# Designs tried in a protein design chat: miniprotein binders against Mucin-6 (MUC6). Part 18

Target 1, 185 residues: Mucin-6 (MUC6), of Homo sapiens (Human) (q6w4x9r395to579)
Amino acid sequence: GHCSLEGGSFVTTFDARPYRFHGTCTYILLQSPQLPEDGALMAVYDKSGVSHSETSLVAVVYLSRQDKIVISQDEVVTNNGEAKWLPYKTRNITVFRQTSTHLQMATSFGLELVVQLRPIFQAYVTVGPQFRGQTRGLCGNFNGDTTDDFTTSMGIAEGTASLFVDSWRAGNCPAALERETDPCS
Key: E = the ipSAE of ESMFold2; O = the ipSAE of OpenDDE; V2 = 0.75 times the mean of E and O plus 0.25 times the DockQ between their complexes.

## First folded at step 6 (miniprotein)

Design yc8 (from xc21 with F37Y I40L; at its last look DockQ between E and O 0.83; V2 from the best seeds 0.00; counts 0 for: pae E 7.7 > 1.5)
Fold by OpenDDE base, look of step 6:
Structure yc8 (fold): chain B 185 residues (1-185), chain A 112 residues (1-112)
Amino acid sequence: as target 1 above (185 residues)
Amino acid sequence: DIREEVKKLLEEARKLIEEAKKAGDLEAVRLLFEAVYTLLEALKTGDPEKISEALLKVSEALIRAAEKLGDPEAVEKLLEAQELLRKALEENNPELIKEAIKLIKEAAELLG
């Protein structure tokens, strides 16, 4: 399964459903029992301009009982608040520079993250087949059905992206704006 | 009906999640989401064992919240609920599950 966060406000789910939203919170991208230590992948969005529609991804966070790994747009990687030199390796996670413009977080449990640093901060999430039907968050439920991707944190299927996205926010922020648009447009 | 009681509990959990969101407590939100997810999945199976295990996770998440807030009464209720759930697993007694849910819900209400 491949989930992408592109263009500052576009998301494509594991089931390949594209949508757009404008929010300035931290959101759960991926939650799954397949992630050890109650791990979750999160995305941090912030304002990138003066208008409400000018929002962008500014950081990706992997949070578990043991680690809080943050990859920010300024290329700083931290774990539990401490800056780490690359390549950085924990028990089952490795963060390293893939290219001059890309960082990668590799894991031993079937999660891969690629972060594009420039010109736009973007993220690409890949999960193994063992995650099928067992994921939640902005990346969807990875069950091959796009019609139920907008399932909220409480297990309710929503028809609009805004309510779906808001259900997965992890902080205090205003309601997200939505536009269902092809992220490639 | 255990399912009905769990639904009520989920409503309380929702309230707590919203509060955690307002507080910007990423850890709390993560744990609560995980607990809710596990419980929802357990409900799909209808397996009392899975439900009990999920409720243990819920209790654990709430204990952490209760400790942060300094609510010893909530902690006590949740610890008791955990004990009931363990017994329920050992004895295969659904009535103990219902009692545990009641305690968990009461604790959640105290925290809300």
Scores: ipSAE 0.607, ipTM 0.846, lowest interface PAE 0.8, mean pLDDT 93
Fold by ESMFold2, look of step 6:
Formats: structure tokens, C-alpha cells, sequence
Structure yc8 (fold): chain B 185 residues (1-185), chain A 112 residues (1-112)
């Protein structure tokens, strides 16, 4: 299954449902019992220009009981706040530079993350088939049905991306917008 | 009914998730989100064993919150709830599940 965070503000779920939103927050991108030590993948969005309502992806975080791996736009990878040289390896996770513009986090538990650093910070999440029907977060539930991909953190299927995205906020932050604000057009 | 009591517990958990967000405690938020989801999925099955196991996970997440806030009464209630849940699993006794839910709700209210 494939979930993508592209164009700064666009998301495509594991079931290929596209949406976009604007919000300045950390969001739960993926949780699953298939991730060891209560792991979760999170996405960080921040203001991306002169418009206060326009945001884009600035970092991806893998958080578990053991690790807090941050891959950010500044190309520095940290674990638990300490900068790491690449390639960086833990028991189950390897982070390495795939190309001059891409980093990859490979794992032994079926999660792969590819981060494009330039020209636009983008992320591509791949999960193995063992994750099917067992995911939640901004990447959806991976059940083959796009009509319930907007399932909130309380298990409610919503019809709009805004309510869905807001339910997955993991920080003290403003409500998300599902479209760019356009004061004139 | 266990379903109604679980729904009341989920409302308290939602409040605690918002407090964890305000405190910037991403670990608490992650654990509470996982616990809530696990409990909702267990409730769909109607299986007392799965519900008990999910409630143990909820209790663990709330213990983390109680320790951060320095509320030993909430910790004691949650530890007692965990003991009841383990006994309920051993004896297949759903009445112990209801008692554990009451203790978890009381602890969540102390933390809210």
C-alpha cells in the first residue's frame, strides 16, 4: 500500500483517496499494531509562504517507545534530539541517502518511507500487505474502500477532509483548512 | 451495559487527548489515540477478552497521564482496574469488566 504527501499540501491515502488541507500542526500519519513498540509515523506541517493560511510539509517523524526519528527540510536526521550521520541504523530501522535529493527510511517491519528533500519536501509511505485493514491516521485505513478513508481518531467516518484531518492533530494547534485561502479569486 | 459504559469512557478519553495536545505531550497523545482505537475495535467484536485487553491498554495510557499530573489517587484506581481486568480474563467474568470501567472512568475524571 502507498500513501503520499506531495505538493506541500496534498495527500493520497493507501486506498488512493486524494485530498488536501492546510494546517500548522503535527498530525498522526500512520498508526498500526504492525509497528513495533507502539510506533507511529507523524507529519509536521508549517506555514509555507507569505499567506498565513498556506502550509506545507516540513518534517516526518517516526515515534515509538525507543525512537523519535525526525527527517526535516534542513536535511538533518535526528533520533531523540541528537543529530545523526547517514547511513544511520538501529535494530529495526536504517535511514540512508537514496539520491542527492532523497532520503529513505527502511525497516524490518514492513514500513518504508522515502523523503524527497528538493525541490519540494515530499514524502512517500509504503507498507506491506500485513498492514491491510490495520492502519489509521491521515493515510487512511487501507481497507480497499475510499468511502471510509476519512475515519476520525474516534472512529467516525466524515465526508470532509477538514474534520478528518483535525481529529488526527497531535499538538496544540489551529484547525486545518481543506483548501488554500484566496482573498480575490 | 458495557457498550454504554465504554462510550462514556471514550468521551473522557477525548477530553484527555485534548489536554495532552495542549501540554505538547506527543507520547501521551499517541498512546491515547492507540488505546481509544483498540477499544473501539474490541467493542465491535463484542468479545469480553478483547474488550478487557483494550481496557488494560487504556489504563496504561491513563497511568502515564496520572503520573505526569502527579495524581496518585488516579494511579491507584487505574492499577486496581488493571487487576480487575486481569481477573476478568482469568475467570471469564464480565461483571469485573464493568467494575474496572467504573474505576477507569473515575480516574479519567480526576485527570480531566
Amino acid sequence: as target 1 above (185 residues)
Amino acid sequence: DIREEVKKLLEEARKLIEEAKKAGDLEAVRLLFEAVYTLLEALKTGDPEKISEALLKVSEALIRAAEKLGDPEAVEKLLEAQELLRKALEENNPELIKEAIKLIKEAAELLG
Scores: ipSAE 0.050, ipTM 0.483, lowest interface PAE 7.7, mean pLDDT 82
ESMFold2 (binder alone), look of step 6: mean pLDDT 78; pTM 0.748

Design yc9 (from yc1 with L26Y; at its last look DockQ between E and O 0.75; V2 from the best seeds 0.00; counts 0 for: pae E 3.2 > 1.5)
Fold by ESMFold2, look of step 6:
Structure yc9 (fold): chain B 185 residues (1-185), chain A 112 residues (1-112)
Amino acid sequence: as target 1 above (185 residues)
Amino acid sequence: DIREEVKKLLEEARKLIEEAKKAGDYEAVRLLFEAVWTLIEALKTGDPEKISEALLKVSEALIRAAEKLGDPEAVEKLLEAQELLRKALEENNPELIKEAIKLIKEAAELLG
């Protein structure tokens, strides 16, 4: 399964459902019981002053009970706050420069992350077939059905990307839902 | 009846997730999201063992929140709930699960 995070805050889920959102926050991109140590992949978005969109991807984070690996647009890779020289290897994870413009994080548990550093910071998430039907987050649930890819953090299928994305916020940031309320009713 | 009590607990967890977001505690939010998902999936099975394991995850997430807020009563309730859940798993005793859910719900109400 493939999930992509591309310029202008465009996302394509594991079930190939495209959507766009505008937000400045850290979001849960992927959670699954197939990720060891309560692992999750998170995406960090911030305002963009040079694009035709309000926000863009600035970092991808793999977080577990043992690791906090950050790959950011400044091309620095850290684990638990310490900068690492590439190639960087743990027992289950290897981060290396795939090309002059791309980094790759490969794992023994079926997760692969490719980060395009230039010309625009973008990310591509690949999961093995063992993840089918067992994912949650901005990348969707990987069950072959796009109608429920917008499942919130409380397990509710939504029809709009904004409600779905706001439910997966993990930090102190404004919810788009609060700005979408109808003051007249 | 366990199903109804778990549904009430999930609503309390929703409130706590929003508080954790406001506090900027993304580690707590991540753990709560995973715990909620695990509990929802466990309810679909109806298996008391899977429900107990999911409730242990909920308790772990709530202990982190209770320690950050400095609420020792909530921590004590959650630790007692974990003991009951471990015993329920060892003895295959669903009545201990009901007692644990009550303690977890009380702790969640103190925190939210």
Scores: ipSAE 0.411, ipTM 0.706, lowest interface PAE 3.2, mean pLDDT 84
Fold by OpenDDE base, look of step 6:
Structure yc9 (fold): chain B 185 residues (1-185), chain A 112 residues (1-112)
Amino acid sequence: as target 1 above (185 residues)
Amino acid sequence: DIREEVKKLLEEARKLIEEAKKAGDYEAVRLLFEAVWTLIEALKTGDPEKISEALLKVSEALIRAAEKLGDPEAVEKLLEAQELLRKALEENNPELIKEAIKLIKEAAELLG
């Protein structure tokens, strides 16, 4: 399964459903029982301009009982607020520079993350087949059905992205605005 | 009906999640989401064992929240609930599950 966060406000789910939203919050991007130690991948969005529609991804955070890894535009890799040298390795996670503009987080449990730092901060999430039907968050549920990708944190399928996205916010943030569109458009 | 009681508990959990969001407590939100999801999945099966296990996870998440907030009464209720759930698993007694849910709900209300 491949999930992408592109163009500042575009998301493509594991089931290849594209949607757009404008929010300035931290959201659960991926959660699954397949992630050890109650792990979750989160996406941090912030304002990139003066209008409400000018929002962008500014950081990706992997958080578990054991690890907190932050990849941001300004800081390469931090764990618990501390900058780390690359490659950074924990028990089952390795963060390293893939290219001059890309970082990669590799794991032993079937999660891969590629982060493009420049010119636009973008993220690409890959999960193994063992995650099928067992994912939740902004990346969807990876069950091959795009019609139920907008399942909220309470297990309710929504028809619009706004309520779906808001259900997965992790902080105190205003309601997200939505626009369903092709991220490539 | 265990299912009905669990649904009520889920509503309380939803409230707690919203409070955690307001507080900006990302860890709490993460843990509660995980616990709630596990419980929802368990409900789909209707298996009392799976439900009990999920409720243990819920109670653990709430214990952490209660400890953080400094609510010893909530912690006590949740610890008792965990004990009931363990017994329920051992004895295959659905009544113990119901009692545990009650305690968990009460604790959740205290934390809300």
Scores: ipSAE 0.633, ipTM 0.842, lowest interface PAE 0.8, mean pLDDT 92
ESMFold2 (binder alone), look of step 6: mean pLDDT 79; pTM 0.760

Design ye1 (from xe17 with T40L K41E; at its last look DockQ between E and O 0.58; V2 from the best seeds 0.00; counts 0 for: pae E 3.3 > 1.5)
Fold by OpenDDE base, look of step 6:
Structure ye1 (fold): chain B 185 residues (1-185), chain A 95 residues (1-95)
Amino acid sequence: as target 1 above (185 residues)
Amino acid sequence: DAEELKKEIEELIREAEELLKEAERLLKEYLETGDPELLLESILEAIEAIFLLREAARLAAQLGDKELVEKIEKLTEEALKLAIEAEKIYVEEHE
């Protein structure tokens, strides 16, 4: 399964459903029992312009009981708040520079993350087949059905992205908006 | 119904085409002026076009309209090429 966060506020789920939102919060992209140590992948969105409607991805976070790995738009990689030099390796996670503009987080448990740093901060999530039907978050449920991708954290299927996205907030943040506006133009 | 769905798909395609044209214009202007903001805007417009086309593709698949799917695929290819080209230019100029 492939999930992408592109163009500031564009998301494509594992089931290939595209949607747009504007929010300034940390959201759960991926939760799964297949992730060890209660692991979760999260996305941090912030204001990208003068308007409150202009939001963009500014960081990706992998959080578990053992690690908190942050890849930010300024190319700083931290684990548990400490800056790390690349390549950086833990017991089951490796972060390294893939290209001049791309970082990669490789894992031993079927999760891969590619982060494009420039010119637009973007993220690409890949999960193995063992994750099929066992994922939750903004990336959807990876069950081959696009119609139920907007399932909230409480297990309710929503028809629009706003309530769906809001349900996956990691903190107390403003409500997400479903505006079809160009995030950076 | 099928007709309404088709209209929705066609609207998405139309919007994507407009974005793609603008992206191309912006890229051309960048190549003439060197204004980095134009390059960034071009990339963003292309990405948005791709995004709309993904939705169009999803809906077209549901409709089972092979002709629409083919059209969407062609436009997607063009948009992807443009985005890749623009990003490549960026990388080359910032090495």
Scores: ipSAE 0.657, ipTM 0.846, lowest interface PAE 0.7, mean pLDDT 93
Fold by ESMFold2, look of step 6:
Structure ye1 (fold): chain B 185 residues (1-185), chain A 95 residues (1-95)
Amino acid sequence: as target 1 above (185 residues)
Amino acid sequence: DAEELKKEIEELIREAEELLKEAERLLKEYLETGDPELLLESILEAIEAIFLLREAARLAAQLGDKELVEKIEKLTEEALKLAIEAEKIYVEEHE
């Protein structure tokens, strides 16, 4: 399956369902029992630095009990917060420069991540067939049926991206606040 | 309603075509000025067009309208080509 994060705010799921959102948080992109040590792939979005878009992808994070790998436009940072030269290798993960503008994270457990660093930060997730029907998060559930790709973290299938995306926030990210209607405060 | 879906598809296509025309205008303005922000904006406009066209194609496939799907796929290829070309220019000129 293939999942993509493109153009600052666009996602295409493993089942080829496209959607858009504007959030400034870290989101669970992919969880699966196929990822060792409770692994998860997360996407970090922030306000855009270009005039055309409101938000954009700024980092992708792989996190498990054994590994923390943060890939951003400027650097790759590992468990202890230090930037690392590439290639970076663990027992089952290798991060290397695929081209002058693209990094690849290859794994022994069927996950591949390609990150385009420039000109626009974008990410492409590929999972092997062992992941069929066993994924959760912004990339959907990979079961060949788009009717339930917007399944929330509570297991509820939504018809719209908004509630689905909000349910996959990681940590203590503040929800988007509605503007108060009180004219005095 | 099939007629409502067709109207939505045509609106998505129209909006995507407007984005592609703007992306081409931005690229042309870049060629005259050298401002790399115009390249980035051109790429983003083309990517948005691609996403609108992907949704249009999904809806056209629901209708079973094979001719419409192929029209949309041709436009999507055009949008992708423009985005890739602008990206290559950025890398060659600004890295």
Scores: ipSAE 0.330, ipTM 0.706, lowest interface PAE 3.3, mean pLDDT 82
ESMFold2 (binder alone), look of step 6: mean pLDDT 84; pTM 0.810

Design ye2 (from ye1 with R58E; at its last look DockQ between E and O 0.80; V2 from the best seeds 0.00; counts 0 for: pae E 3.6 > 1.5)
Fold by OpenDDE base, look of step 6:
Structure ye2 (fold): chain B 185 residues (1-185), chain A 95 residues (1-95)
Amino acid sequence: as target 1 above (185 residues)
Amino acid sequence: DAEELKKEIEELIREAEELLKEAERLLKEYLETGDPELLLESILEAIEAIFLLREAAELAAQLGDKELVEKIEKLTEEALKLAIEAEKIYVEEHE
């Protein structure tokens, strides 16, 4: 399964459902019993410095009971708040530079993350077949059905992206919007 | 219904086309001026166009309209080419 976060506010789920939202919060992208130690992948959105987009992805976070790995827009990689030199390896996770503009987080448990740092901060999540039907979060449930991708954290299917996205907030943040507000329109 | 869905698809296509045109304009202006903000904006516009077309493609597939699907595919190809070109320029200038 492939999930993508592109253009600052565009998400494509594991089931290939595209949707848009605008929010300034940390959201759960992926939860699964297949992730060890209560692992979860999260996305941090903030106000964009670019006039074209109101919000943008600024960091990706992998959080478990043992690790908090942050890949941020400024190319700093931290674990539990400490800056790490690349390549960085801990247990079953490795973070390394793939290209001049791309970082990769490889794992031994079927999760792969590619982060484009420049010119646009974007993220690409890949999970193995063992994750099928066992994922939750903004990336969907990976069951081959796009119609139920907007399942909330409480297990309720929503018809709109905003309510779906809001349900996966990791903190107390403003409500998400379904569309970008163009200040020039 | 099918007509409403078709209208929605056409609207997405229209918006994508406008974004693509703007992205092209911005890229051209960048090539003339060297203003890095123009390049970034061009890339963002192209990415948004691609995404709208992806949404349109999904709906068009549901509708079963082959003509719309083909149109979307062509526009997607153009948008992808532009995005790739712009990103390539960025990488080359920041090596």
Scores: ipSAE 0.606, ipTM 0.820, lowest interface PAE 0.9, mean pLDDT 93
Fold by ESMFold2, look of step 6:
Order: C-alpha cells, then sequence, then structure tokens
Structure ye2 (fold): chain B 185 residues (1-185), chain A 95 residues (1-95)
C-alpha cells in the first residue's frame, strides 16, 4: 500500500484516493496495531512561502512510546529532540540517505518512509500487506474501497476531505488564519 | 446527474490547463532570469494540475466517457513531463 504527501498539501491514500486540504497543524497520517509501541506516523504542515500554495509539508514524525523521530525540511533528523548523524539506527528503525535528495526510514515492522528533501519537501509512505484493513488516518483505511477512505477519528465516514482531515489533528491548532486585511471592502 | 458531473469534470480540466500554461510560463521565465523561486512555483503548479486531472479522471471513469478519459490522460502526461523536467533542472543547479 502506498500513500503520498505532495506539493501544496495534496494526499493520495493507500487506496489511491487523491485529495487536498489546507491546514497548519500536525496530523495523524497512519495509526495501526501493526506499528509497535502504539506507533503513529504524523505530518506537520505550515504556511507556505510560495505564492501559489497556502500550506505545505515541513516535517514527518514517527512517534511511539520509545521514539519521536522527526525528519524536517531543514534536512536535520532528530530522535527525542537530539540531532542524529546518518545513517541512524535503533533496534527496529534505520534512517539513511537514499540519494542526495532523498532520505529513507526503513523498519522491521513493514513501514517504509521515503522523504524527498528537494526541490519540494514531499513524503511517500509504503506499508506491507499485513496492514490491509488495519490503518487509520490521513492515508486512509487501506481496505480497497475509496468510498470510506474519509473515515474520521470517531469512525464516521465523511464525504468531504475537510471534516476528515480536521478530525485527525494531533493536538491543539488554531483555525485557518483569518484575513488580517480586507482588500475588497 | 450525469450532465452536472460532466460539467464539473470540464471545469477541473480547464483549471488544470490554466495551471499547466502558467507552469510552462514560469519554467521559461526561470530559464531566462535564473530566479529559482520561479522554478519552484512551476513545479508546484504542475503538481496541482496533476491532482486536478486525477480527480477529473476518476469522475470521467465513473461516467464511462472514454473521450474524456483519453483527453485527461494526455494532459496528465504533459504535466508529468513538465514536472520531471523542472525537477531535473533544480537538481542540476544544486550539483
Amino acid sequence: as target 1 above (185 residues)
Amino acid sequence: DAEELKKEIEELIREAEELLKEAERLLKEYLETGDPELLLESILEAIEAIFLLREAAELAAQLGDKELVEKIEKLTEEALKLAIEAEKIYVEEHE
């Protein structure tokens, strides 16, 4: 199963459903009982400096009871807040430089993350077949049916990406920025 | 409503075509000026066009309209080629 985070906040789910959202928050991409130690993969979005895009991906986080691995657009990898030299290895996770523009996080539990650092910070999530029907989050439920990929954190299938995405916020985040000036009034 | 859905598909295609024209213009301006922000904007415009076209293709397939699907696939190929070209230029600049 493949899930991607591309460009100006575009997502393609494990079931190949594309969607877009706008937000400046941390979102849960993937939760699953197949991830050890209550593991979750999360994405951090912030306001983009490029005039076309409103928000863009700035970091990907793998969080469990033991680790908080952050891969950020500044190309620094941390675990629990401490910067790490690559290649970096724990018991079940290895982070290494795949190419001059890509980093890879490989795991022993069927999760693979590839991060494109340049020209645009993007992420590609791959999970093994043992994850089928056992995922939750922005990457969808991986059940082969795109009609229920927008299942919220409360288990409700929504027809719109916005309600779905908002339900997967990880922490308190402000509402979308209000316009500070009104050029048309 | 098949006619309303087909109208929605054509609107998505029109938006994607405008994005591709702007992405091409930005790439050409980058080649003349060397301003790397223009190159990044070109890549982002092409990526957005690709996503609009993927949505349009999904809807067109539900209608079974082969002519629309083929049109969308050709535009998607153009968007992919432009994004790949712009990305290659960016990587070469940073060598």
Scores: ipSAE 0.310, ipTM 0.695, lowest interface PAE 3.6, mean pLDDT 84
ESMFold2 (binder alone), look of step 6: mean pLDDT 83; pTM 0.793

Design ye3 (from xe49 with L51I; at its last look DockQ between E and O 0.50; V2 from the best seeds 0.00; counts 0 for: pae E 4.3 > 1.5)
Fold by OpenDDE base, look of step 6:
Structure ye3 (fold): chain B 185 residues (1-185), chain A 98 residues (1-98)
Amino acid sequence: as target 1 above (185 residues)
Amino acid sequence: GSAEEIRKLVEDAKKHLEEARRLFEEAKRLAEEGNLEEAERLLTESILELIEAIFLLREAARLAGDERLTEELERLAEELLKLIIEVERLYVEIEREE
C-alpha cells in the first residue's frame, strides 16, 4: 500500500482515494497492530501563509514506546529530541539520505517512508501486504475499498474529509477545513 | 458521479495547468537572467498548481462510471506528474548553481 502527502494539503490513501484538507495540527497517518511497540506515523501541519488554505506539511513523526523520530522540513532528524547524524540506525529503523532532496526511513517491520525536502516538503508511505485491512488514520484502512476510507478514530464513516481528518488529531488544534473555494470554479 | 461535476473538475484542472505553465516559463526566463531566487519561488508555485490539477483529475476519474473515461483521466494525471518531475529537475539545477 502507498499513501502520499503532497502539495501541503493533499493526501492519497492506501486505497488510492485522493482528498485535501487544511489543518494546522499533528495527525495520525498510520496506526496498526503490525507496528511494533505501539508504533504510529504522524504528520505535522502548520500555516505557510496568511490564508487558511495556506497550510503545509512541516514534519513527519514516527512514535513508539522506544522511539520518537522526527524528520522536519529543516532537514533535521531527531530521536527523542536529540539530533542525529545521517545515516542513523536504531534497532529496527534506519534513516538515511536517499538523494540531495530526499530522505528515507527504512524499517524491518514492513514500513517505508520517503520524505521529499525540497522544493515542497512531502511524504510517501509504503506498507507491506501484511498491513491489509489493519491500518487506520489519514492513510485509510487499506482494504481495497475507497468508500470507507473516511472512517474516524471511533469507527464512524464520515462523508467529508474535514470531520474525518479532525478525528485523527493528536492534540488540541483548530478544526480542519476542506478545500479552498476557487474563484475560477 | 454526474457528468457535469466531472466536466467542472476537468475544467478546473486545465486552469491550474495553464497557470503552472505560465509560472514555469517565467521561472525559466528569470533563471536565464540570473534571478535564481525568484525563479525557485515560481517553480515551487508551478509545482503546487500541477499537484492540484492532478488531484482534480484523480477525483474526476473516481467519479467517472465509464472505464475508458476513467483511464483517460488517470493517464492525464500521470502526464502531469511527469511535468512535475521536469519542473523539479530544473529546480535542482538552479540550486546547484547557487
Scores: ipSAE 0.574, ipTM 0.815, lowest interface PAE 0.9, mean pLDDT 93
Fold by ESMFold2, look of step 6:
Structure ye3 (fold): chain B 185 residues (1-185), chain A 98 residues (1-98)
Amino acid sequence: as target 1 above (185 residues)
Amino acid sequence: GSAEEIRKLVEDAKKHLEEARRLFEEAKRLAEEGNLEEAERLLTESILELIEAIFLLREAARLAGDERLTEELERLAEELLKLIIEVERLYVEIEREE
């Protein structure tokens, strides 16, 4: 199964359903019982300077009870807030530079993340067949049916991307005061 | 109906592809003149136009259901892929000179 985050506003689900959204928050991209230690993959979006895209992907986060791995637009990789030199390895996760423009997070539990750093920060999520029918979040439910890929965090299938996306917010949005501080600096 | 919507999506994708080509050619000219910062900006914009075009083609394919992509959709997808590769290669080349 493949899910992609492209161009700052476009998502294609594990069931190949494309959609777009604009938002300035952290969103649950993928949750599954197949991810150990209550693992989740999250995507962080913020305002962009590019005229035809209001927001863009600025970081991808893998969060579990043991790890909080952040791969950010500035090419810095952290775990639990500490910067890490690449290649970086844990017991079941390896993060390494695949090419001059791409980083890869490989795992022993069937999750693979490839992050394109330049020219546009983009992310590509691959999950093994054990994830079929067992995913939730912006990447959809991976059940082979695009009509219910917009299933909200409350389990309701929605017809619009905006309601679906909003339901997957993780509550990590920039403070309103930060957004109002001197926008021209 | 859906056939009309598919045609509009394809027409819009072609407009984005044409704009992406225009930006790419201008970026090449700027790079030859040594104006690398502006060339990078135009290459970034070109890629965003191509991503928009890809989204429109994916939506058109979704509306077609089980029907295979028309010959025109297949040609556009091939053109988009080839151009993305060219734009990204030039971006990387310019970035290394800086």
Scores: ipSAE 0.265, ipTM 0.662, lowest interface PAE 4.3, mean pLDDT 81
ESMFold2 (binder alone), look of step 6: mean pLDDT 80; pTM 0.782

Design ye5 (from ye1 with V91I E95D; at its last look DockQ between E and O 0.64; V2 from the best seeds 0.00; counts 0 for: pae E 3.0 > 1.5)
Fold by ESMFold2, look of step 6:
Structure ye5 (fold): chain B 185 residues (1-185), chain A 95 residues (1-95)
Amino acid sequence: as target 1 above (185 residues)
Amino acid sequence: DAEELKKEIEELIREAEELLKEAERLLKEYLETGDPELLLESILEAIEAIFLLREAARLAAQLGDKELVEKIEKLTEEALKLAIEAEKIYIEEHD
């Protein structure tokens, strides 16, 4: 299964449902019982400096009870807050430079993440077949049916991307109105 | 219904074709001026075109219109080639 985060604001789910959103928050990209130690993959979005996207992807985070691996657009890879030299390896995760512009996180549990650092920060998530029907988050549920890929964290299928995306926020993010009325001032 | 779906597909294709024309124009303007913002904009327009064409292809497959799916996939290949070319130029000139 493939899920992509492209062009700053575009997402294509494991079931090939494309959508776009703009938001400043960390979102649950993928949760699954197939990920060890309550693992989750998360995407961080922030205000964009690019005219065609109000917010854009700035980091991808793998979080479990053991690790918090952050791959950010500034090319720094951290684990639990400490910068790491590449290649970086744990018992079941390896992060390495695939090409001059791409980093790869490979795992023993069927998750693969490829991050394009430039010109546009993008992410490509691949999961093995054991994940079928067992994923949640912005990448959808991987059940072969695009009509329910917008299933919220409460299990409700929504017709719009915005309600779906908002349900997968991984924290208490500021309201858009509050941001707009006091932007950094 | 199928009539409304076909109209939606045609609109997505039309919008994607306009984005591809603009992406090509921006790339040509970049080659003349060297302004890296034009190159980034070209890349983003091509990516948006790919997004629209992926949705169009999904809807066309839902209709079972195989010839339309093939047309859309060829346009998607054109958009992908343009994005790859522009990204390669960006890396060579600005990294």
Scores: ipSAE 0.367, ipTM 0.729, lowest interface PAE 3.0, mean pLDDT 84
Fold by OpenDDE base, look of step 6:
Structure ye5 (fold): chain B 185 residues (1-185), chain A 95 residues (1-95)
Amino acid sequence: as target 1 above (185 residues)
Amino acid sequence: DAEELKKEIEELIREAEELLKEAERLLKEYLETGDPELLLESILEAIEAIFLLREAARLAAQLGDKELVEKIEKLTEEALKLAIEAEKIYIEEHD
């Protein structure tokens, strides 16, 4: 399964459903029992100063009981708040520079993350087949059905992205809007 | 119904085409002026076009309209090429 976070606030789920939103919060992208140590992948959105979009992705976070790995738009990689030099390796996670503009987080448990740093901060999530039907978050449920991708954290299927996205907030943040406004359009 | 769905798909395609044209214009202007903001805007417009086309593709597949699917695929290819080109230019100029 492939999930992508592109542009300002464009998301394509594991089931290939595209949607957009704008919000300034940290959201759960991926939760699964297949992730060890209660692991979760999260996305941090903030107000965009460069993009015409109101909000943009500014960091990706992998959080578990053992690690908190943050990849930010400033090309800073931290674990539990401590800056790390690349390549950086833990017991089951490796972060390294893939290209001049791309970082990669490889894992031993079937999760891969590619982060494009420039010119636009973007993220690409890949999970193995063992994750099929066992994922939750903004990336969807990876069951081959796009119609139920907007399932909230409480297990309720929503028809629009706004309530769906809001349900996956990691903190108390403003409500997300379903569509971004382009002042140039 | 099928007709309403088709109209929705066509609207998405139309919007994507407009974005793609704007992206192309912006890229051309960048190549003439060197203004980095134009390059970034071009990329963003192309990405948005791709996103709209992804939705169009999803809906077209549900409708089973092969002609629409083909049209969407062609436009997607064009948009992808533009985005890739613009990003390549950016990388080359910042090395």
Scores: ipSAE 0.714, ipTM 0.868, lowest interface PAE 0.7, mean pLDDT 93
ESMFold2 (binder alone), look of step 6: mean pLDDT 84; pTM 0.801

